Miniprotein binders against a7ua95r516to809. Designs and how they scored, part 11

Target 1, 294 residues: a7ua95r516to809
Amino acid sequence: ASLSLLSISDLVPDLQFIFFWMSNAIEILYFIQQKSPAYMQTIELMDDKAGSKESLLSATISANEEAMTILEEVIMYTFQQCVYYITKTLYVVLPGLLDCNPFGTEPSSEQCRRAAGVCVCAVCVMPEAVRRVVSVFQTTSDLLQQYQVHSEIQSQMFAYLFFFTNVSLFNQLIDKGPARGWFQRSRVLQIQASVKILLDWAKGAGHNHLAQKFFAKFCSTVTILASPPQQLSQMSWKALCAEHPSLKPVQLHRILTQYQLMAELGPLPIWQPSSEDEAYIYRTVDLLESFENH
Below, E stands for the ipSAE of ESMFold2; O stands for the ipSAE of OpenDDE; V2 stands for 0.75 times the mean of E and O plus 0.25 times the DockQ between their complexes.

## First folded at step 26 (miniprotein)

Design Z2 (at its last look DockQ between E and O 0.87; V2 from the best seeds 0.67)
Fold by OpenDDE base, look of step 26:
Structure Z2 (fold): chain B 294 residues (1-294), chain A 101 residues (1-101)
Amino acid sequence: as target 1 above (294 residues)
Amino acid sequence: SPELKEIAEELRELARELAEFLREAIELAEKLGDPELFREFLKLLAKFIRLVLEFLRLKAELKEKGDPELLKEAEKILKRAKELIEEAREILEKAREELEK
């Protein structure tokens, strides 16, 4: 099936199956971890009939280790599969976020239209492109909650999903932004508003810290691009580096260069990289973010 | 496929049964002072979870390739899983009988 046709709703049955086993494996693992020490102690307290105790203990330890190892493999595999399917869906819907005009009157979701005609719920008032992205995250959250997945695993999953989203959006903005006109102030403001809706959702879902951390690069880029020329032209390279520490020198330099071109500004000496950063601004290999660095 | 969905659901039910058996086995093992019972159940659990992992991988592959031979393998996994559950049931039944003695 072409990637373009895959909605998160189409993946729900598969995800439900994976989440079931992930949750179940975690539960069983914890159960074994809690019960095994007491059981080992029971063996240790048994009368040593001709060395049988040591052999039994060893055999029990081995069986426990095997079970735990396989459970861990299931947890890891299911986690990876969830991430794979969810990120595949995100990959399809994320480009729409950059083209979205959140200030336009877009029709409410089909589900809410059917129920109430005009629904004014937070999801229904979202632009369709934003709603599609939020729907992926919300579905993920709902499934994690439905299967009562351990909070640490939930956090790890959202961390990765936010990471992936940031990398995807950042790379698209840097690579295609100039050609697509996404560096134009009006478009940047649209993107900023769209991302704010996503961040607000993340905050409401209890993932504010993770969202702030993992969206830092994209948010910094959008913030710089949304800045009025009068304001941004007063900021030195050092000040910008300090305010946007998530950006590499090469990234900041690219953003400023494109901003300069878009705003038809002449060369700004104040934006000249420091002598320390001068060697790094030409490292084009570091311009785009890698999906492997997580 | 509907067949794969059915196998998946059956495996879920078997997992629930095994979870119940595991809880009971631990209780019985504690009452009987029989560490072998616990060990045997851990072995069965390991085998079952391995089958689940195999099925998960197979399901993922089947989704990608649509190979009918993979469905046959899924059916074999289910059969093996059912056999393991029956073995677990038999072990528990024996343990219950020992406790009543």
Scores: ipSAE 0.555, ipTM 0.841, lowest interface PAE 0.9, mean pLDDT 89
Fold by ESMFold2, look of step 26:
Structure Z2 (fold): chain B 294 residues (1-294), chain A 101 residues (1-101)
Amino acid sequence: as target 1 above (294 residues)
Amino acid sequence: SPELKEIAEELRELARELAEFLREAIELAEKLGDPELFREFLKLLAKFIRLVLEFLRLKAELKEKGDPELLKEAEKILKRAKELIEEAREILEKAREELEK
């Protein structure tokens, strides 16, 4: 990965070009969809001079379908390109959310730190790792609005970005958490605070419903891990499944296993999986989430 | 690259011109009672948008590989796009002249 993959700002010129064509293709497609049916009916009602009406109608239908098809292809391609570039940037910056300490006392820059006795810089409130992720989302939002991309496409874009974020954070936590010490209670509380900042951004940006839907698995994981042992020990497997329906049995089992290790708890009978779930807790193929299944 | 950015900007301007021409073509087709005019512009639009798609794919490839020969292909796409816009302009001019008869 190059340093350019760590900064969304370096991608802005390319994204501007892509959003321009996406927005214009959508507008042209909409225009043709509204005008073509009436025009086709006009042709169908015309007199058949020299037998050319049938040829003209067929050729016009074909031309209309080809134009619609290529516009739809441009829209799909540009959407995929946006997702590709943006998620490539997210992939690089998202792990920092798991490593950062949002409870640090520093303003996040040397100049802001030195000025603390005279003036506090508002731009340096957010930890750098969180700021990098928020910057990707905010830049995306600004570009979508700048190019007046249809609101349904904007929603679909953020649905994919939140889905990607959830999968990336969950998979890294499960996969790297033991080696990185991310299951320690103090670390889990730091992760929870960092994700809260991101969720607050999504709420303020008008995407709260999408964030609640697509972050559910990761948020459930962090909620369980952040729970005090006295409270979590009182919850049965069935109660945990009911409270956290986004977690598969293998995932819940793994999370509880890591919790037991962190809290130095022995096996708890109350966490024994139900008979139905027992068949699924060792399905390692289901442990990590797929980026293609949202 | 600066050259690729210039080509992209010219394509954007040509696209705006074609959209304006499409709107006019529909109005003229209705006034003249000439359904072939709308069909001709749909064909020009499809050809132009296909060039745009080719350019988008070429731009992505150039960013990944940095091959200067791909820039020459981008210049060819722009020239073909300009020819399509000129064709559109000529068809509209003839339609306007026919209406004024």
Scores: ipSAE 0.654, ipTM 0.870, lowest interface PAE 1.0, mean pLDDT 83
ESMFold2 (binder alone), look of step 26: mean pLDDT 83; pTM 0.813

## First folded at step 27 (miniprotein)

Design a1 (at its last look DockQ between E and O 0.88; V2 from the best seeds 0.68)
Fold by ESMFold2, look of step 27:
Structure a1 (fold): chain B 294 residues (1-294), chain A 101 residues (1-101)
Amino acid sequence: as target 1 above (294 residues)
Amino acid sequence: SPELKEIAEELRELAREFAEFLREAIELAEKLGDPELFREFLKLLAKFIRLVLEFLRLKAELKEKGDPELLKEAEKILKRAKELIEEAREILEKAREELEK
């Protein structure tokens, strides 16, 4: 019940208001950036009537800097507010991705069944948990396009949303996976399939490069866990590090430990950390990722 | 909350007017050879955008707390924004008249 209060649909009016001001501030900033230099050059070429040309130029530069500074503040604040509201929604819906079964799906929406076998929405044929996450991304994309937010800012928004998604899913898997049974092979394959749906959405939305970059840690984790034991047991620690550079030594070590437990494998000499990495495999401060973006 | 929604819509309309005024101010300043006109509009714009930022923060606080005293602050922001628009309009009117001779 409490979770329904954080749905993306409930936030749309607030997001519309914030995107309106972000888009307007960006448009005005762009306009000033285009026009101000030429206008100031016009002042520089003026006759120095009454000896006030230098004072006028200096005052105009100051006014321009003040206007640009406050516009940049509005853009940054509105961006942060959008991220704040959207990620609160995303935080609530993301854990369900780790619990859902995309393979054994019954018809996921009565609306799709009532349409006499005609699917009115592609999201209706996927698990509800996946649909909720896709809906957050799609609603965000629709709003950004509706308000004609500059494409570079749209990319920055999705870069952060994908970063947040990666951190949330990775941390939940590592922290709660043993107790929730998420490291069982059948479960990992279900998680892999669910993540593929998100990656397919990102590709279709024009964000494939961003998704590949910012989901790398979680995707590497799932790829390792989904590997058959015969295949994975033939890969050395060095080879695994080279293939999965997004994983810190403590993270890779934890993933392999959970894999050994689930596959009923004893310690493998080939997975012995390199001497350089051995100093880092017990750094628990590095195990979970920070939500702080730098 | 209907009062806040009304204030927000009025502020949106004022923002659209200010953007149009800025575009006109630059064109008039160029035609008149009056660079001070553009500078004056940049100063008014900065004041207006600062009010918008105050309103955005106030609206976020209202959503968290629901304090009706914050509506009084929102009304003050709108009043000041309307004063800035009138200042901008008067400056443009004078510039248009000057261009005509």
Scores: ipSAE 0.679, ipTM 0.881, lowest interface PAE 1.0, mean pLDDT 83
Fold by OpenDDE base, look of step 27:
Structure a1 (fold): chain B 294 residues (1-294), chain A 101 residues (1-101)
Amino acid sequence: as target 1 above (294 residues)
Amino acid sequence: SPELKEIAEELRELAREFAEFLREAIELAEKLGDPELFREFLKLLAKFIRLVLEFLRLKAELKEKGDPELLKEAEKILKRAKELIEEAREILEKAREELEK
């Protein structure tokens, strides 16, 4: 099946299986961690019959370590597999977010129409492209809750997914944005509105802090691009750096340069990088975000 | 594959059974003052979870490659898992008998 047809719904059975084992392994690991110290103490309190105590203790420690190690491996593997499948789905749906016009009367997706009642839920009123992205996150959330996965693991999962989403959207915007007209103010405003819907969902899902943290770079980029020329032209390089600390100098410089071109602005001395940043603005290797930094 | 789904469900049931056995083993070990029982179950747990991990990897690979030979391997894993559960059952039965003495 072409990657293009892969929906999150198609992955649910596989994800359910993975989440089951992830949750189960976490539960077992926690149980062992709680019980093992008591057993070690019981061995320590036993009468030392000719070195049997030490051997038993050592054997019990080894067995405990082995069990914990393999459980941790299952947890890590299942976590990785979840991320792998979910990010594949995100990869397919995220580009649609940048092309989405949330202000247009796009006909409500046929899928919500098939439910006999006009569902006025927040998801059903979303633009289709946004809904598809939100659906991936919502499905993930629902599965994590269904299997009662530990809150820390849930947080780590969403942290990574938001990270991935930010990197993907940022890189696409920076790389393809000029050619696709995404740097046009009207398009930027559409993107901004779409991202706001996603952030609102994240807030409602209890992941506001993570979303704000991990979407900072993309949001900063969109904020700059959405700024009126009259306002942005009054901001110095230093001020922009301070306001948008998530952006590297090379990234900010690229954004401003492309903004200048799109807005047909002449050279703006006020946007000239500081002497300290001047060496960094030409590091094109740092322009796009890496998926490996997480 | 429906067969793979069946294996997956059977492994889930075995996992539930093992969890029950582990809980009982811990209780029995506490009552008997026998830390060896606990150790034996930890070893069995490690073996069982290894099989689960192997199965998870196999399932992922089967999804990507579609190799029918992987299904045979999955069946072997299930067989081994059933054997481990039976071993666990036997150990528990012995421990129960000791508690009754």
Scores: ipSAE 0.558, ipTM 0.833, lowest interface PAE 0.9, mean pLDDT 88
ESMFold2 (binder alone), look of step 27: mean pLDDT 83; pTM 0.806

Design a2 (at its last look DockQ between E and O 0.84; V2 from the best seeds 0.62)
Fold by ESMFold2, look of step 27:
Structure a2 (fold): chain B 294 residues (1-294), chain A 101 residues (1-101)
Amino acid sequence: as target 1 above (294 residues)
Amino acid sequence: SPELKEIAEELRELARELAEFLREAIELAEKLGDPELFREFLKLLAKFIRLILEFLRLKAELKEKGDPELLKEAEKILKRAKELIEEAREILEKAREELEK
């Protein structure tokens, strides 16, 4: 049947079921891992008059391995299913971050006062496009906490969601940015502000280190494009590479070339790649990021 | 699919029950000095978790296809899961009786 573009709220019942089994499989797996060595040792300490001790130990090891294997299978499958459903909703809402105006010209504080009876609410002051993305992350965080999913698995899930978000935003900006006018300075500043709101959510949710790690490429791109033309034109290629190590040479070169064109800085090349980077600035296979590299 | 949602809820309750049975089985195995009891519960657990994996995959397939034959397969999974839980309960009852002797 039709794929239908579903909101995260429509998926909550399915995600609740999946998180329930993921969390329980994790807890059972750790429980068995902690208890099995003691029972194996108990068998080894038994008297072995008939030689049956080794057969009992072997059978118990086999049962233990089978149980752990299927639990690991459930954990992997449920993790993959959560990621699949969550990233489908992210894919729908992420492009809006590139088109929205987070600075706003409406008197939203008055609307929040009338709706909530208080001075300001966090949800009300957030642009709708950013709110939709934050809603996906917040719903995921709430479900992980509700089902008491192990903290290592929670970190792995947000690592992947931030990786996915970075790849999606970066690829769209690089691929569609010139045609969509996203390289224009006013638009870049709006994009930068929208992403800052998202990064602030990640920091408040306890995921600052993951967000800093996995958004680095997109954030570097936006930082370059938000730089004043005179400041950027005075920086050498070596200095730009050092300031933005997350960008591959082909990516940095493309961003700078498009910046020069859109900022009307003339047709002559401003930034001269190092001789060792010259081999890489035309590798178009390396320009866009792969969703498969995580 | 209210029938599928009901089956899913029943499987969740069976899982809670099995987890409690596993916890008790470990205690009884230690008190009785019976490592075979631990091995038997690991085997039942593996069978139950495999049924849960089958159900998870079936549920995802139903979401994509909406095939009513998949609901009949879900009912089979629930029936097998109930049989495993009853087997686990019987093993524990025997172990409790042995301890009280």
Scores: ipSAE 0.694, ipTM 0.891, lowest interface PAE 1.0, mean pLDDT 82
Fold by OpenDDE base, look of step 27:
Structure a2 (fold): chain B 294 residues (1-294), chain A 101 residues (1-101)
Amino acid sequence: as target 1 above (294 residues)
Amino acid sequence: SPELKEIAEELRELARELAEFLREAIELAEKLGDPELFREFLKLLAKFIRLILEFLRLKAELKEKGDPELLKEAEKILKRAKELIEEAREILEKAREELEK
């Protein structure tokens, strides 16, 4: 099946299976962690009949460690599998977010059209490209809640998914943006609006802090590109670095260079990197974000 | 695969049963003052969870490769899981008998 046809809905049965075992393993692990100390204490309080106590304690510790180790492996594996499947679906739908015109009267999804009533729900009023991305996150959230996955694991899941999304969108924008016209002000404003819808969803879902943290780089890039030339041309390199600390010098330099070209601005001395940053602006290996640094 | 789905559901039911047994074993172990019972159940649990992990990996692989041999392996896992549950049941029955003495 072409990757293009992969929807989150198609993966729901598999994800449900994985989430079930992830949740179950977490619950069992927690249960063991709570009960094991009491049993060890019970053994310690037993009369030492000919060294049997020490042997029993050792055996109990060993069995406990084995069980916990295997449970942790199940949790890690299931987590990884969830991330794997969800990120595959994100990979398919994220490019549409950059091409989306949220200001256009794109017809509501065919599904909302068939409902005789104009559904004015927040999802139905979303541009289709944004809705597809949000649907992946919402489905993930719903599944995590359905299986009552521990809140910490939920947070880690969304942290990774937002990280992945940020890296993907950032890299696409930096690499393909100039060629696709995404650096044009009108297009940037569309992208900004689309991302805002996504961030609003994240806020409504209780993940505001994570979204702000992990989308910082992409948001900074979009913010710079959305800035009017008159405003941005008055900002020094140092000021821009301070306002956008999530951007590496090489990234900021690339963004400004492409902005300059797009806006047909002459050389701007005020954007000249500091002597300290000058060595770093040419490190092209640091230009794109890595998926490994999470 | 419908067969794989059935195996998956059976494993879930076995897991529920084992969880109930574990809870009862803890209660019995406390009443009997026998920490060995708890240890035995932890060992069984570890074995069972290992089977589940193997099954999860197998299921993921089967989705990618569609190999009928993987279904046979899934059936073996289920068989072994059932054996572990019966072992757990037997241990509990013995513990119950001991408490009644």
Scores: ipSAE 0.412, ipTM 0.771, lowest interface PAE 1.3, mean pLDDT 87
ESMFold2 (binder alone), look of step 27: mean pLDDT 83; pTM 0.812

## First folded at step 28 (miniprotein)

Design b1 (at its last look DockQ between E and O 0.86; V2 from the best seeds 0.00; counts 0 for: pTM E .743 < .8)
Fold by OpenDDE base, look of step 28:
Structure b1 (fold): chain B 294 residues (1-294), chain A 101 residues (1-101)
Amino acid sequence: as target 1 above (294 residues)
Amino acid sequence: SPELKEIREELLELAREFAEFLREAIELAEKLGDPELFREFLKLLAKFIRLVLEFLRLKAELKEKGDPELLKEAEKILKRAKELIEEAREILEKAREELEK
């Protein structure tokens, strides 16, 4: 019950604090890394007064290592906390993406309506369910930029968030899709359009490569399901495997089986798994994606 | 809680001060040729950042559990952080005085 009320906006003050310390710790760490060698050299160039130089050097190295270690711990902890909070928010909003009808006339955001009537900005034209997801990513992006977090950390953050999103959406679609009618072509087309909006946002935000990489499995699933029966029925198992390498044989087999049922297609020999894949299509443990593989 | 927010804001301010002190300490250490000054500040930095980490953990726990005892611990952390800043200030002041001689 309490999780359903959690919005990214509610987490902003906490996230700001965490991002502040993340950014500062990174900055201090890099600063120490840059300055420490010069100091060590300075000590090395000092006159050796009865072993005092070696002791001073050792003490300075130790102090440097301690400082760097604790800074790294802060960076790791803050990163983990950010991911934890943001993924909780995503967990709440992602199911709405699968139920979204992006082709419907949904009202623009209330905030933009008050200012100028119907706002046609990229965010306001998004379906509400898509906008909620995008808002999580946008808020994350804005905070990372606001606090000037190192680009590598930003990339790692988005990589994980996209990974999480893909796993969540894929698993929901595979597990609940048949029961919820998400495998119906009309519904699939809605999902495809919604995901496209998200991917377009990611492209605009400079994360195109990451999005393409980490959403590949979900996108492949949606692409197969969106394919007309006339087209898909002409594709062999091997061709589908080659075109969708992100899908495991068990996953592809599940998708095709459910597609066949939904489209009321008779048995299609052309979709029969190869002898090599036949043993793998029954590995139900590999059907859903794991969150631990990142 | 309002109290936790205040502690957070104070810690942020202390962090800014420490960052400035660290920069100055490096400059002074270079001018004085005193690598010990740098070492001392690294030690203080480590202590300070450890307190920050402790606070972050406490804050996260407090958000989840709402335990008033955690607020008291946060106050202790803030007190210790202030003490470290004063120590850093004193060290810098001594270094400044030495540079003026």
Scores: ipSAE 0.439, ipTM 0.776, lowest interface PAE 1.1, mean pLDDT 87
Fold by ESMFold2, look of step 28:
Structure b1 (fold): chain B 294 residues (1-294), chain A 101 residues (1-101)
Amino acid sequence: as target 1 above (294 residues)
Amino acid sequence: SPELKEIREELLELAREFAEFLREAIELAEKLGDPELFREFLKLLAKFIRLVLEFLRLKAELKEKGDPELLKEAEKILKRAKELIEEAREILEKAREELEK
C-alpha cells in the first residue's frame, strides 16, 4: 500500500483501462464536434410544418451540451488518474537517483555484465535506479502510443511528469541533502551523470523541449554544485543569477552556502547578493517548490 | 480482484459495441436526415459515459479502500450499461428499417 512498494508494472492493467477510455472519449468528442454544427443548421433551416422545430432544436442543443460535458469530464478525470498513479510510482523511484553511482560500479546482475560490450538496450547498461525511472517514462510513452492518445494530451502528460520529477528531486536535494551527503562533490557529479541519462531519454523520445523547460531548476542546481571551486569563485552573484534564472534568490543562496561549506572555502560568504535580492535570500517559505504550480 | 477484472473487461467490450452503434447511428441519421435520431444517440451516449465515469471512480475507491461492497455497485453499473446497449440496438434496428423503405 506504501509508495515504496508500488511499481509501474503492477499498474499497467489499470492504466490500460484508463487510457482506453481516455482515447475513446477524445475520439467521440471530436466526432461529435465535427457533426453537431451540421445537425443544428439542418434543424434551423427546417420548415415548421410539424410545429416542433423550436422544441427539437432546444432538445438537440441540450443533448449535445450534456454529451460534450460528460466526455470532457471523463477526459479530465482519466488524465488526472493516469498522472496520479504514474507520479506515485515516480515518487518511489526518484530518490534512488540521488544515491546511485552511474560510474565505475560493478553491475551485480550477470546479465548486465555479459551485455556490457554488445548491449543495444540502454536500459540494460544503466544503473538500476536510473533504469527504474526511465522504465516509468518509457512505459507511459508506450501506453500513450498503444492507445493512440492525441499528441497534445501526450505532451501535457509528459510536461506534468517532468514538472513532478523536477520538484521531487529539487526538494529532496535541498531538504535532505546535508544529512544524506548529497552535496559532496563526488556525489554531485554522480547525480549529474544520472540526470544526463534521463535527459538523453527525453530527447530520444521527442520530448527534449519539455525536459529542458521543466528540469531547468534541478539541472541549474546540479550544474552549480558540480562546478570546480576555482571556476565558481570567479563568478559574481549577478552572473550566477543571469546564468540560472530558474533559481529564486533563497534557492541560489542555499545552494552556494552548501557549496562553500563542502568545498571548505572558509566561513566568509564569497557571493554577495544584490541589494534587490538581499531581502529575499532568507525567505524559507520560498525555498521548496510547490507541486501545484503546474 | 478477479471479479473486478471481469467487470472491467465486460465494460470494455460493451464500450466497443456502443461506439460501433454510435458510429452507425450517426451514419443512418445523416442518410435519413433525422436530427431526432442524432439527439437520441447523444442522450444514450451521455448516460453510458456517465456510467463509465461512475465505474472509474468506484474502481479507484475500491483500490484505495478495499471495500468489497463496492463490487456489488460495480455489478449494478454493468447491468445498467447492458440495458443501455439493448436500447441502442433497438433504435438502430428501427433506423435501418426506415432506410430500407
Scores: ipSAE 0.630, ipTM 0.852, lowest interface PAE 1.2, mean pLDDT 81
ESMFold2 (binder alone), look of step 28: mean pLDDT 82; pTM 0.786

